# Designs tried in a protein design chat: VHH binders against Cytidine deaminase 5 (CDA5). Part 8

Target 1, 346 residues: Cytidine deaminase 5 (CDA5), of Arabidopsis thaliana (Mouse-ear cress) (q9s7l8)
Amino acid sequence: MAQQYKFVFTAEQAASEGVTDHKKLPKLIRKARNLVKAPSKVGAVGRASSGRFYLGVNVEFKGLLPHFSIHAEQFLIANLALNSEPKLTHLAVSDNGTVFQDPCYDCTRFLKEINNAHQIEILIKNAHGRDGSFKSLESHMPDEFGSESILSAEPSLLLMERDNCLALIDEDSAAGGISSNADLCSFLKLEALKAANKSYAPYRKCPSGVALFCEGEVYAGWYIETVDRTISLGPVQAALVDFIARGEGKGFDKITGAVLVEKKDAKVGQEDTARKLLEKIAAPNCDFKVFHCQEERKDWITGAVLVEKKDAKEGQEGKLLEKIAAPNCDFKVSHCDEELKDWIKL

## First folded at step 5 (VHH; framework vhh_brivekimig_d4)

Design s66 (from k12 with S35A)
Fold by ESMFold2-Fast, scan of step 5:
Structure s66 (fold): chain B 346 residues (1-346), chain A 122 residues (1-122)
Amino acid sequence: as target 1 above (346 residues)
Amino acid sequence: EVQLVESGGGVVQPGGSLRLSCAASGFTFSSYAMAWVRQAPGKGPEWVSSISGSGSSTLYADSVKGRFTISRDNSKNTLYLQMNSLRPEDTALYYCARWTDYSGEFLKYDVSSQGTLVTVSS
């Protein structure tokens, strides 16, 4: 019927697999679990506001500590992000596709980062065992909602469209045009930078992205942060979610190239974790390179932003500065409006 | 035997558009990143654009960004290059190329021996 190695379903496709409503979500989990030879049997399935269904599987790496692993709920959220889904509506967790179970508390906190968290309904097991009922995330963990949080003041939450306005320090990405050929490193570097610009890093301000090369295809992912760093998803793990979801059952040992893009002076660095993971699972000849980036927008607009007064009609100066993301834009506050209008198209 | 056959070239006025096609055979097309490479009269080859095996990732030379669009149809084993806002400096013989992952550090590529000529002139 459908392609065997599938982690995304339309409503019609899910119905063909026997999932005619959200209450039957656990039925899809069995398919996801068979794609990875993981020690854990835990899986997750979610429905997005688009009507599409997304699968998640727990991924553990032989010979590595548990903090390298990908929880099924983390996999699901990364899969939603990779497919530009803005909202998750329903979630169910199961260890075997037949018996559903309550989501892990730490993983449930990960869901709180999503912009529509208060509207997410999760399948909770009842006293009858087999039967479950959907409860809002807020009703399941009310003490986590309504608390003072830096997220309540942020302009963008997890799964919302994001651009971190990052540019490479080691090389200008705009200068990546190669006369006689394009090298793999240039290709991966650009994709890793694009991933870093989508990275959700509201607590520690250290966005990062990874691009992987396997048999002619590029897979990418980005750092997705939670207030608790230990449950945050690293960029190499996020890229492996893309690899598992789109790689049609290929083994990790087929990955021959990888690039990490992260901030030069990151308080939370990804290089050591990414290197250890790739050395263990990727091809023995896998080439792994790290490049550094910086926030172009913040580096040259800091003074202007500090004097801007926000109201229902923001100042024109602040709006112009916030839309510029290209390198080689050098301006002075005294006459920036006249010069910068040509750059806001970048 | 790996074969790449380009078509779609021709004569067009500045500001015009052309769509190039490359029919691939002899390998699993969807498993390889593909590229367009051009060579202007009397000049060396210049890389133009690349696309991943699934088509989800693309890369463009700065000289063509915003004007050219690379795409592929894996069900037809065909690579495309949509060229808009053409300029006289885009005049070149355009080649379809297959990128390989046997480099370890750097991609090697197989270029078609045929090519398709694009001439931008009044």
Scores: ipSAE 0.005, ipTM 0.364, lowest interface PAE 10.1, mean pLDDT 72

Design s68 (from k12 with L59Y)
Fold by ESMFold2-Fast, scan of step 5:
Structure s68 (fold): chain B 346 residues (1-346), chain A 122 residues (1-122)
Amino acid sequence: as target 1 above (346 residues)
Amino acid sequence: EVQLVESGGGVVQPGGSLRLSCAASGFTFSSYAMSWVRQAPGKGPEWVSSISGSGSSTYYADSVKGRFTISRDNSKNTLYLQMNSLRPEDTALYYCARWTDYSGEFLKYDVSSQGTLVTVSS
C-alpha cells in the first residue's frame, strides 16, 4: 500500500489535509494516526520556520527500562535536527493521538535547548473548554525564562549548525591490534563520525554519534544533551528516529550493522546503552562496533586584523582589534585592553 | 549470480578527466550501498568513495575530495565515478564493490575481480 510512514509534510501537503495554518495543527495528529503505523501513537506535531510540519511519536522498547524510550517531543526535535531545520515555531502535543493536551514540564525542558526557545508557541488548553490557544514557551514557563538570566547563562544552541572538529583516533603509532582485514571501506565509521561532529553536548563535552545499516541505507543520529542528563537523547535513539522517519516502515530486526563513535574515556559513555538496546531490537547477531575520536589539533590563525581606536579628540572613527581563529580554537587576546574587548565577538 | 563489470578506464594526461562505470546484475541494485576501491601498482587496496542505495549519502577519501564524484542510476543498475583533475598518484586498477552486510570481523562487501585500469602519465 501507499505511504505507511510519513513524518514530514510540506506546507502544500498539510494544506491538502485541511491544515492551512498552525491553528489547525491538531488536525494533523488525527490524520497522522492513519498514516503512521508505528508501534506508538503520534504524540507531537510541530511547524518549522521553513513552513514544513513535523511529527513525533513515543517509542518504547519492550523489556527495557523507561529511560531507553524516546518521548514524542524528543523525536520531533531530533527529526528537526536531522532535516537541518533551524527553528521550531509552533508545537501541539497529544497523549492518545486524537485530542491535544498541554506538553509535560520535563519535555518542555528539551525545547529550552533550542536557540529560539522563548519564541516557540505551544498549544495550551484554555480554562473554559477543549479548545486551546498558542502561547509562547516563555509565558508558559516564566520562572524558567528571564531576558537577563538567559544572557548570563551559557548559551543553548540546539538546532544551529555545528562542527565539533572530531577525528578518529589513529592507533598506528603502536601497531597494536591491526585487523587482518584491510580497511578498504569505512562507510559506517565515517557516517558515525559525521554524526558525532553534529552532536550537541555543551554541558559534559562528550559528543557522540551512531550510524545504522539496513538494506543498503545508512541511518544516523547524534547525542543531544540537556542540563538534566535524564532527559538527554542518546545517539542510538537519535539514529532510530532517522530510521523510523526515513525507513518506510522497516522493522528494527532488519538492522544488521551499527557503529558508535564517541570520545575515549568519556565521562558520559554511550556504549553500554547502545549495545543493550541493539541486542533487544536489531537483527540477530547484528554487528556493533565502537570507535573512538578526539578533537582535531587546534589551529591558530596568525592573520589577525588589527583596527586600532584613534584619538577621539579629532572625531576620528575607532579601530577594532579582530582576531580570527580556526573552529573550536580557544581565542585569547592577551594584549587587548578592557574597552577593546567589548568590541570583539567571541 | 552477482556480477559487477567496470569500464571507462584508459590513459590520460595529468589534469585530465575520466568517467568510470560499473554495470551491476544479479541483485536488487537499489537495495545495496556501493563503493569504488583502487589498487595502485605494488601497493595495497585503497577505498576511494561510497554511495548509499538511494544515492542520498556519499563519502570520499581525503585524497580525492573535490576532484571525484560518485553517483548512481538505479533505473540502469549502474554506478559511476567522475574523476577530474587527475594526478599521477591516481594511477591504479579501479574496482566496483557491493556492500553485502555489516557483520563478521569487519565491513563485508563483494568486489569485482577484474577492475578497470586508469593510467595518468605525462
Scores: ipSAE 0.213, ipTM 0.596, lowest interface PAE 4.9, mean pLDDT 72

Design s69 (from k12 with L59M)
Fold by ESMFold2-Fast, scan of step 5:
Structure s69 (fold): chain B 346 residues (1-346), chain A 122 residues (1-122)
Amino acid sequence: as target 1 above (346 residues)
Amino acid sequence: EVQLVESGGGVVQPGGSLRLSCAASGFTFSSYAMSWVRQAPGKGPEWVSSISGSGSSTMYADSVKGRFTISRDNSKNTLYLQMNSLRPEDTALYYCARWTDYSGEFLKYDVSSQGTLVTVSS
């Protein structure tokens, strides 16, 4: 009972399709193209540093503006992120199997967000458009890599492991209980929060995540930002990538529940876009809820520790911080200055 | 045909531990969230714990939080419930359940018909 909707291939599975290395990537493009759910069929195929191959397809929603759509390259990048792949090594794009297309300019800008972007090799068509050769992304668009506009202040780039240290601000759900209703709502909320904690939002600092419920299964995705907002991937679109890749061909009209977690008063809010998309594609009775999150206050933890450290022996300061800080939270030993002492006393 | 077969129940003294197992077949196990539900003698069913298909998210009833741990092995199609610090009030038939649907306010389960009996007594 093998599934025909396959978006991830191990090296062995790809070899069974005649793809033993990146030079044969075009053989998988026909499979990607055949999975397209849009009038204009574009497929993308990528090889990750793990040796696995990934497919991406363009997805359009009839009657909605272009920014609701998922480009084949965006799908591929979301698919890599959902599978915790740290690096993309090779990419090929096609609308007709063996006829290669250069990735669109907007999508190549999206690829620049990846931590190994300088070394990604893309299949570029030759002068007659019948054959191609792999070229590094940097050599294909050298002017883009000389620009400081692509630099993020964050140490982690797209596809690198991240934790945004977000917590729900309206969490009062100690509703354990004798009702199965409580566990689904709390569970979707937790999955959406986990997705928001993986969200790549270095430019506008508005991470978000979505969890979808369909026929006993949960699908999740997160906001993936680019410097150009118009090519950023929304969290509901990212969750739909998960839905398409793992949902075995189920229709969107089977989605009966959805939760969005985003920052309250975010400069880039996702609620209106997510609601409009779900109203168009999901089940008519789909229950969509929004919950708000905030970054855990590491400064408050440090301030509280500084108050306690005044009573601690000099050699115990680091040990005290290790006990008080949240698990997996990076912190530094701080010394209370005069301004901070005045603030803490208030 | 969806099949859920529980095992691991038995008689233990208060403060003891038991590990329940649920062997699943007839569906793609890793794609479904799973729950443990119990029914004490003379009472209705009580939800105990839930786990996501990937195993990354877990939820617990207040009555078992800190004492019970739900886990799964998707390579073996098996769901587990590690029960520590057992109390007489944990005495019940324990059922494995698969999430199937959400209809407004209600989550639907496919529940095993068999259950596994846990008795906590001195």
Scores: ipSAE 0.024, ipTM 0.509, lowest interface PAE 6.4, mean pLDDT 74

Design s7 (from k12 with L107F)
Fold by ESMFold2-Fast, scan of step 5:
Structure s7 (fold): chain B 346 residues (1-346), chain A 122 residues (1-122)
Amino acid sequence: as target 1 above (346 residues)
Amino acid sequence: EVQLVESGGGVVQPGGSLRLSCAASGFTFSSYAMSWVRQAPGKGPEWVSSISGSGSSTLYADSVKGRFTISRDNSKNTLYLQMNSLRPEDTALYYCARWTDYSGEFFKYDVSSQGTLVTVSS
């Protein structure tokens, strides 16, 4: 009998599982217990502004170091992003679906990257450890959000719709690397590029995406960065979230193809980590390829100019950065041309 | 064994629309990515569009992007191609194709021998 795990619930489906409001969120975690490999099981469950409920589970890979693993909160955020959810409203974590746990510090730093982070409510244990109450993420960790009198933390854009405007560098005669007869590699290459264009990489500017092939279906995910890169979610891990959430319990050993798309000469490269992980878990004959991308020429720029100031270090002048960007693409904070320093937003 | 039967072709004026169908049998339809491939008279085959087994991922040739929409109904084992804003250069025999498992060869799909003719003319 094949067992299917649900990682996305409509409000009606959640109610049928006894989750009539956000306070019952931990009840959904037990559905994902069989996917948790940790000695102490932890899961996450969140409610999106759409009214849908999302699950996250810890995924550990036997024989690999902890930094290859997917934390339950990372899983949840990747699952929200894969389903184009614009906002997370409520979050609860639990070790068994009955006893609440406070989210760990590293995982809460990941949550801080979300565009509505200040408004996210998390379920926190009371002092005697039984009942919990919802607190805003900012109220739970005010030091991470800075003081009210100054904006020390810039607004985060994670979960917002994004297009990094990346194109493949290869000289394939077909646009986007697709030949006149599509093949699996071309299919995966374009799906990985699509994923890279959704990648959240605001600190190191190295977006990337991965596409995986398993039994006629493509699973994809993208790099999701935090200011502390050690807790960022790699693109192969994000693609595995998609695989677990939509793959109906298929084993990783059935993954037979994979493509990584990342920027050429990226300061934060993903190839070595992706290759090591896939060699450990995917089919022995899994074909893994890496392709490179670059920002597309924007001949259709609308003339909007964005002027950004960088915080000055002690004793140094602030830097003024200017950039022209299309409305539908994320902009880069780049070295400004001195002739353009006087430009302003239209 | 494996059968792919296309239908829905016909004669249409430039700017018109047609919807092609492909009825699949003899395999678990939802487990395979599917494609549409066309061949104009006297020319080689040209890939048009692909869709994953669940329907969550789609790809289009640049020549048809924004005009054609690929979709599938796994409960009916049927693949569709909605063709809008048709042009004379879209005139071709259209084939349904099934992607097979990957094992290091790049072209792994089955194509129907039948096809359905689309003519865009006066």
Scores: ipSAE 0.037, ipTM 0.468, lowest interface PAE 6.2, mean pLDDT 73

Design s8 (from k12 with L107M)
Fold by ESMFold2-Fast, scan of step 5:
Structure s8 (fold): chain B 346 residues (1-346), chain A 122 residues (1-122)
Amino acid sequence: as target 1 above (346 residues)
Amino acid sequence: EVQLVESGGGVVQPGGSLRLSCAASGFTFSSYAMSWVRQAPGKGPEWVSSISGSGSSTLYADSVKGRFTISRDNSKNTLYLQMNSLRPEDTALYYCARWTDYSGEFMKYDVSSQGTLVTVSS
């Protein structure tokens, strides 16, 4: 019956700690600092539309530059994504696990990538810097929501379900195929590819995913992009969020295998960053491999011809086929007059 | 002590189905990837299928794809293998295995010593 407070609280678990609604989020930060076994103090707490509460911690790596680090807000968002939460409703941040603080500018911009960003409420300090109130992200930064930085024509927004329709390139698939043998490399390739297919990369179109192996279990995460790529979350960092949240306090030095899947010649490559981070924190001689992917260009449906009657609702048949066909499926929609309908075979 | 106990084997006609179970104890089951391995009479061991600790990822040998389904119930510490459209060449002793470590080329496994026998015959 009882669950440990790791990085996710059910509504009932939060209520048992006196946190019955979003107004009590600062209380949860104070409580969580004593309940969560984590490498750092809790720095962020959020409520999802599911009613569950999520925690985030700031993760810094000794001897590495700041861009390798995971901000508590980034941790929380990655944790939401890993748990398939579609929306974040409220967020509170703390630097010391005791009192709330305003989110940093970069982290506020990261929140803007979320599909319900205009409705997210964040706890902001009053002008005197002592007390605060929840304010919608749109109200807090209205100029950002009038811009075209997140277009409706783009692929799905962060926290929406997505499938990037990526497959390993033929040489990588053939040389160490996912569908052959139970070796660790094949298993990590599968997990890393699945992660890459969930990757949010709408600006530079360079999705990627990482899978990590530690003592019999696989942990995975994916690249989460922002307009300013310098504040984006790398796939190895996202996989480390999964590792910290589910790894029961294991040290990074127990990670013995890792696979990165990314596009060949990507404009934003992850290999150098992932390699440097793993060399610093993972087990000595951790086996790290990189494989390349591309949008699926093999035909699962090698071609289809749709014949639409002139009086039929336009695009309905074509839209259904387009949704289920492989990305490289070439299909045609043919329109015909009523008198020609009897001559056309589909 | 790690214990893996298989069950569910038996005699079945070609085209039939069987469901194998593996009861695990002595470790945190949900933290480990698991596999099914089989050994046919007079042959070496052959990997059949693997599943991640969470159950979200599965792998299958080409010889069983589309016919076998691996699954797990972490609340019961039990691993399953649903075998459909069985063929005479599926006749083997089936073993449950726990992933333990990585040696830089292949996984190391803890495997059950007993296994469960599956015989496909008309």
Scores: ipSAE 0.045, ipTM 0.499, lowest interface PAE 5.7, mean pLDDT 73

Design s92 (from k12 with S31R S57R)
Fold by ESMFold2-Fast, scan of step 5:
Structure s92 (fold): chain B 346 residues (1-346), chain A 122 residues (1-122)
Amino acid sequence: as target 1 above (346 residues)
Amino acid sequence: EVQLVESGGGVVQPGGSLRLSCAASGFTFSRYAMSWVRQAPGKGPEWVSSISGSGSRTLYADSVKGRFTISRDNSKNTLYLQMNSLRPEDTALYYCARWTDYSGEFLKYDVSSQGTLVTVSS
């Protein structure tokens, strides 16, 4: 076997390796270990609804605590997101491709965030530990699905296409005469903003993205949130998934530039985590910059509504203002009372 | 020894087209982001467009967006700029530039060539 770094297989490419369907997924797991020089023995392989197969490897960083690491299942999900795959159908995890293992509990909870989570089948060991059978995610962790409600305010939409409608704040403050002049920093800034606009942050509303520069190429990734923030995937880790998957085996010590874009008032701590990781693994001369973003101002256009309201207190008046976002952005409505919602026409 | 040699400039009428080329040697071309930079008579240098090492990412100045297309052929170590709908304001000496590593507060370009002159007039 030649030293090749390949993290995505078409159905035909997988078939040429003897993997004609999901029942043969373990054959690809052995390859996951050999694609990256990671200290972990664990790999992951998944089949997307497109018919393509994706690999994930565990990435641990020498001299850093475990919370900086990327689990093989997190790697796989980030790899799916980077390739715009909307659904994962089957997942298998194993060491060296010879023995199955169940996905870790935290990573299994991460899978719950995917829009088709109920239909995802995972390879689970039987009672004798030798053979495995595909079992739905819901069957494997029924308690996690038993309390679900269709009335939930935060639908699980990980892997679905999104636009967070974010714009840079720092660019507005620097707008004095160089509006069309772009350099590498500006290029990385725009790529990190594009990544932040794809960020999955439904619980804490703090999307972020990172762009990395290495030997003339840009790698990017975004924050992927779970309900328990301690198992979320940071934007620098997601960008490193892109780096590993597309970087042809380059070492992290060749990364010479990085930009993080996150919300100005976010207290998630992405800057500290990204800085510590890059200081440890990137080139000694790696420049790291942070820029801030906010949701684009939703201005009045055709269809905007103004609603006048009477307060219960004599002499007080309230007004409801509604703005309509540009096409393909989220619609926003502000109200004084819920009983007035039926009067606002969108 | 890094060498960048531009060609393809000339005199063209407003609304016309030109294709600029930059032949690179002395480095691994595919490992460097490349840019086109122009300088009009009596003015400072102005960035025009950039392309990543693989060609997967491009960026354009607002003044040329929709009219110019940057591309590269890594097998030939050549950078291109396709210029359409040319305007008198596009008249300048055009240079290709290799991006160096991002360092400190500003990017350094390895620009050591004579450039290629583009004149848009009748």
Scores: ipSAE 0.227, ipTM 0.637, lowest interface PAE 4.6, mean pLDDT 73

Design s93 (from k12 with S50R Y102W)
Fold by ESMFold2-Fast, scan of step 5:
Structure s93 (fold): chain B 346 residues (1-346), chain A 122 residues (1-122)
Amino acid sequence: as target 1 above (346 residues)
Amino acid sequence: EVQLVESGGGVVQPGGSLRLSCAASGFTFSSYAMSWVRQAPGKGPEWVSRISGSGSSTLYADSVKGRFTISRDNSKNTLYLQMNSLRPEDTALYYCARWTDWSGEFLKYDVSSQGTLVTVSS
């Protein structure tokens, strides 16, 4: 038997199952139910710009409310992000691997956060039969894709490479693994920070990340925000996508450690949701710890030249610059003709 | 019982390179994350690098980032550490470690007591 990759198929692997192009995505969902070792049947399949095919499954947590669950489309997008895929080209959705459905409105709004949203094609059922046709996401949701609309307030969109420039504010954050004052918590803390730095949080600016420890392996995921917070994917859920996709069928009850990194006093906090979920599914002795981060001061001035009129009296601008510049910043003050009134970074 | 046998250490000039190896036996190597830990003379142990069981994820201490590369060959049950641009402060006994369990706030590693000595001197 050919070697199978959970939740990811190369174009060649998909072709061997008779899926040679995006029009046959429905065929892949039906076949994938026998190819993937997963807790549930495949509910979504997508094609990335790389030519690889990605699977998503619905994950329900027994004894928890539906809002803790991971929708197949959310799983798919998290799986794309975890594999550094920059673009999704085609998507098909199924309730049970046999009947294809239009993606729900909430999930299609989630898709519009992706950097190539205008080019994404989704499988829509024909009104007169069971046949489906691919339609652009924009044509399906024209009111959301106005000619001059911006889908995000940030310069980078979902699935684009990002670094949130976050640093830990906890004591002894320099320790990593076995070293002076180091422990497993310190190591997971660094992995969770790494995940938080990949977090997509453009609307409420509360990035976060989670690292999970299971039998010597670390699994990680990050908060993926939408304008509608109710369909956002939490960092524990994203880390569980990584766990399911790479964990080779291990049960959640094997998870013995977890760390959440989020901003101090975040407006959208993850601790309560993460703790409740882990208490339900992880090992009974699972240790869960929360650490806080803050944005590194990108706006610190390391050097500046103040240019002002030669005859000017001592300026208020020079005193203000002293207050906001980095410690040990060297100032150079230059007098100029009446036409120059510029401040520049050195 | 778990056995970890380090090799590849030696004396090198500053700016030189060395490749360390760790031969593992007594467990399913591909199922465990592995680390390199070093101990300089008169100092406590310092974590250097970690690699996941599959090899897909790596992490480095800030002191070695950009200079050292951790890798593994699961078909040979062997862990590697490629060390470039070596500095006198890299002088230490280097140990291979398997993450086995966690108890309280401390990691439980199976660490070889022999290590492999790396000396960077002119």
Scores: ipSAE 0.000, ipTM 0.284, lowest interface PAE 14.9, mean pLDDT 72

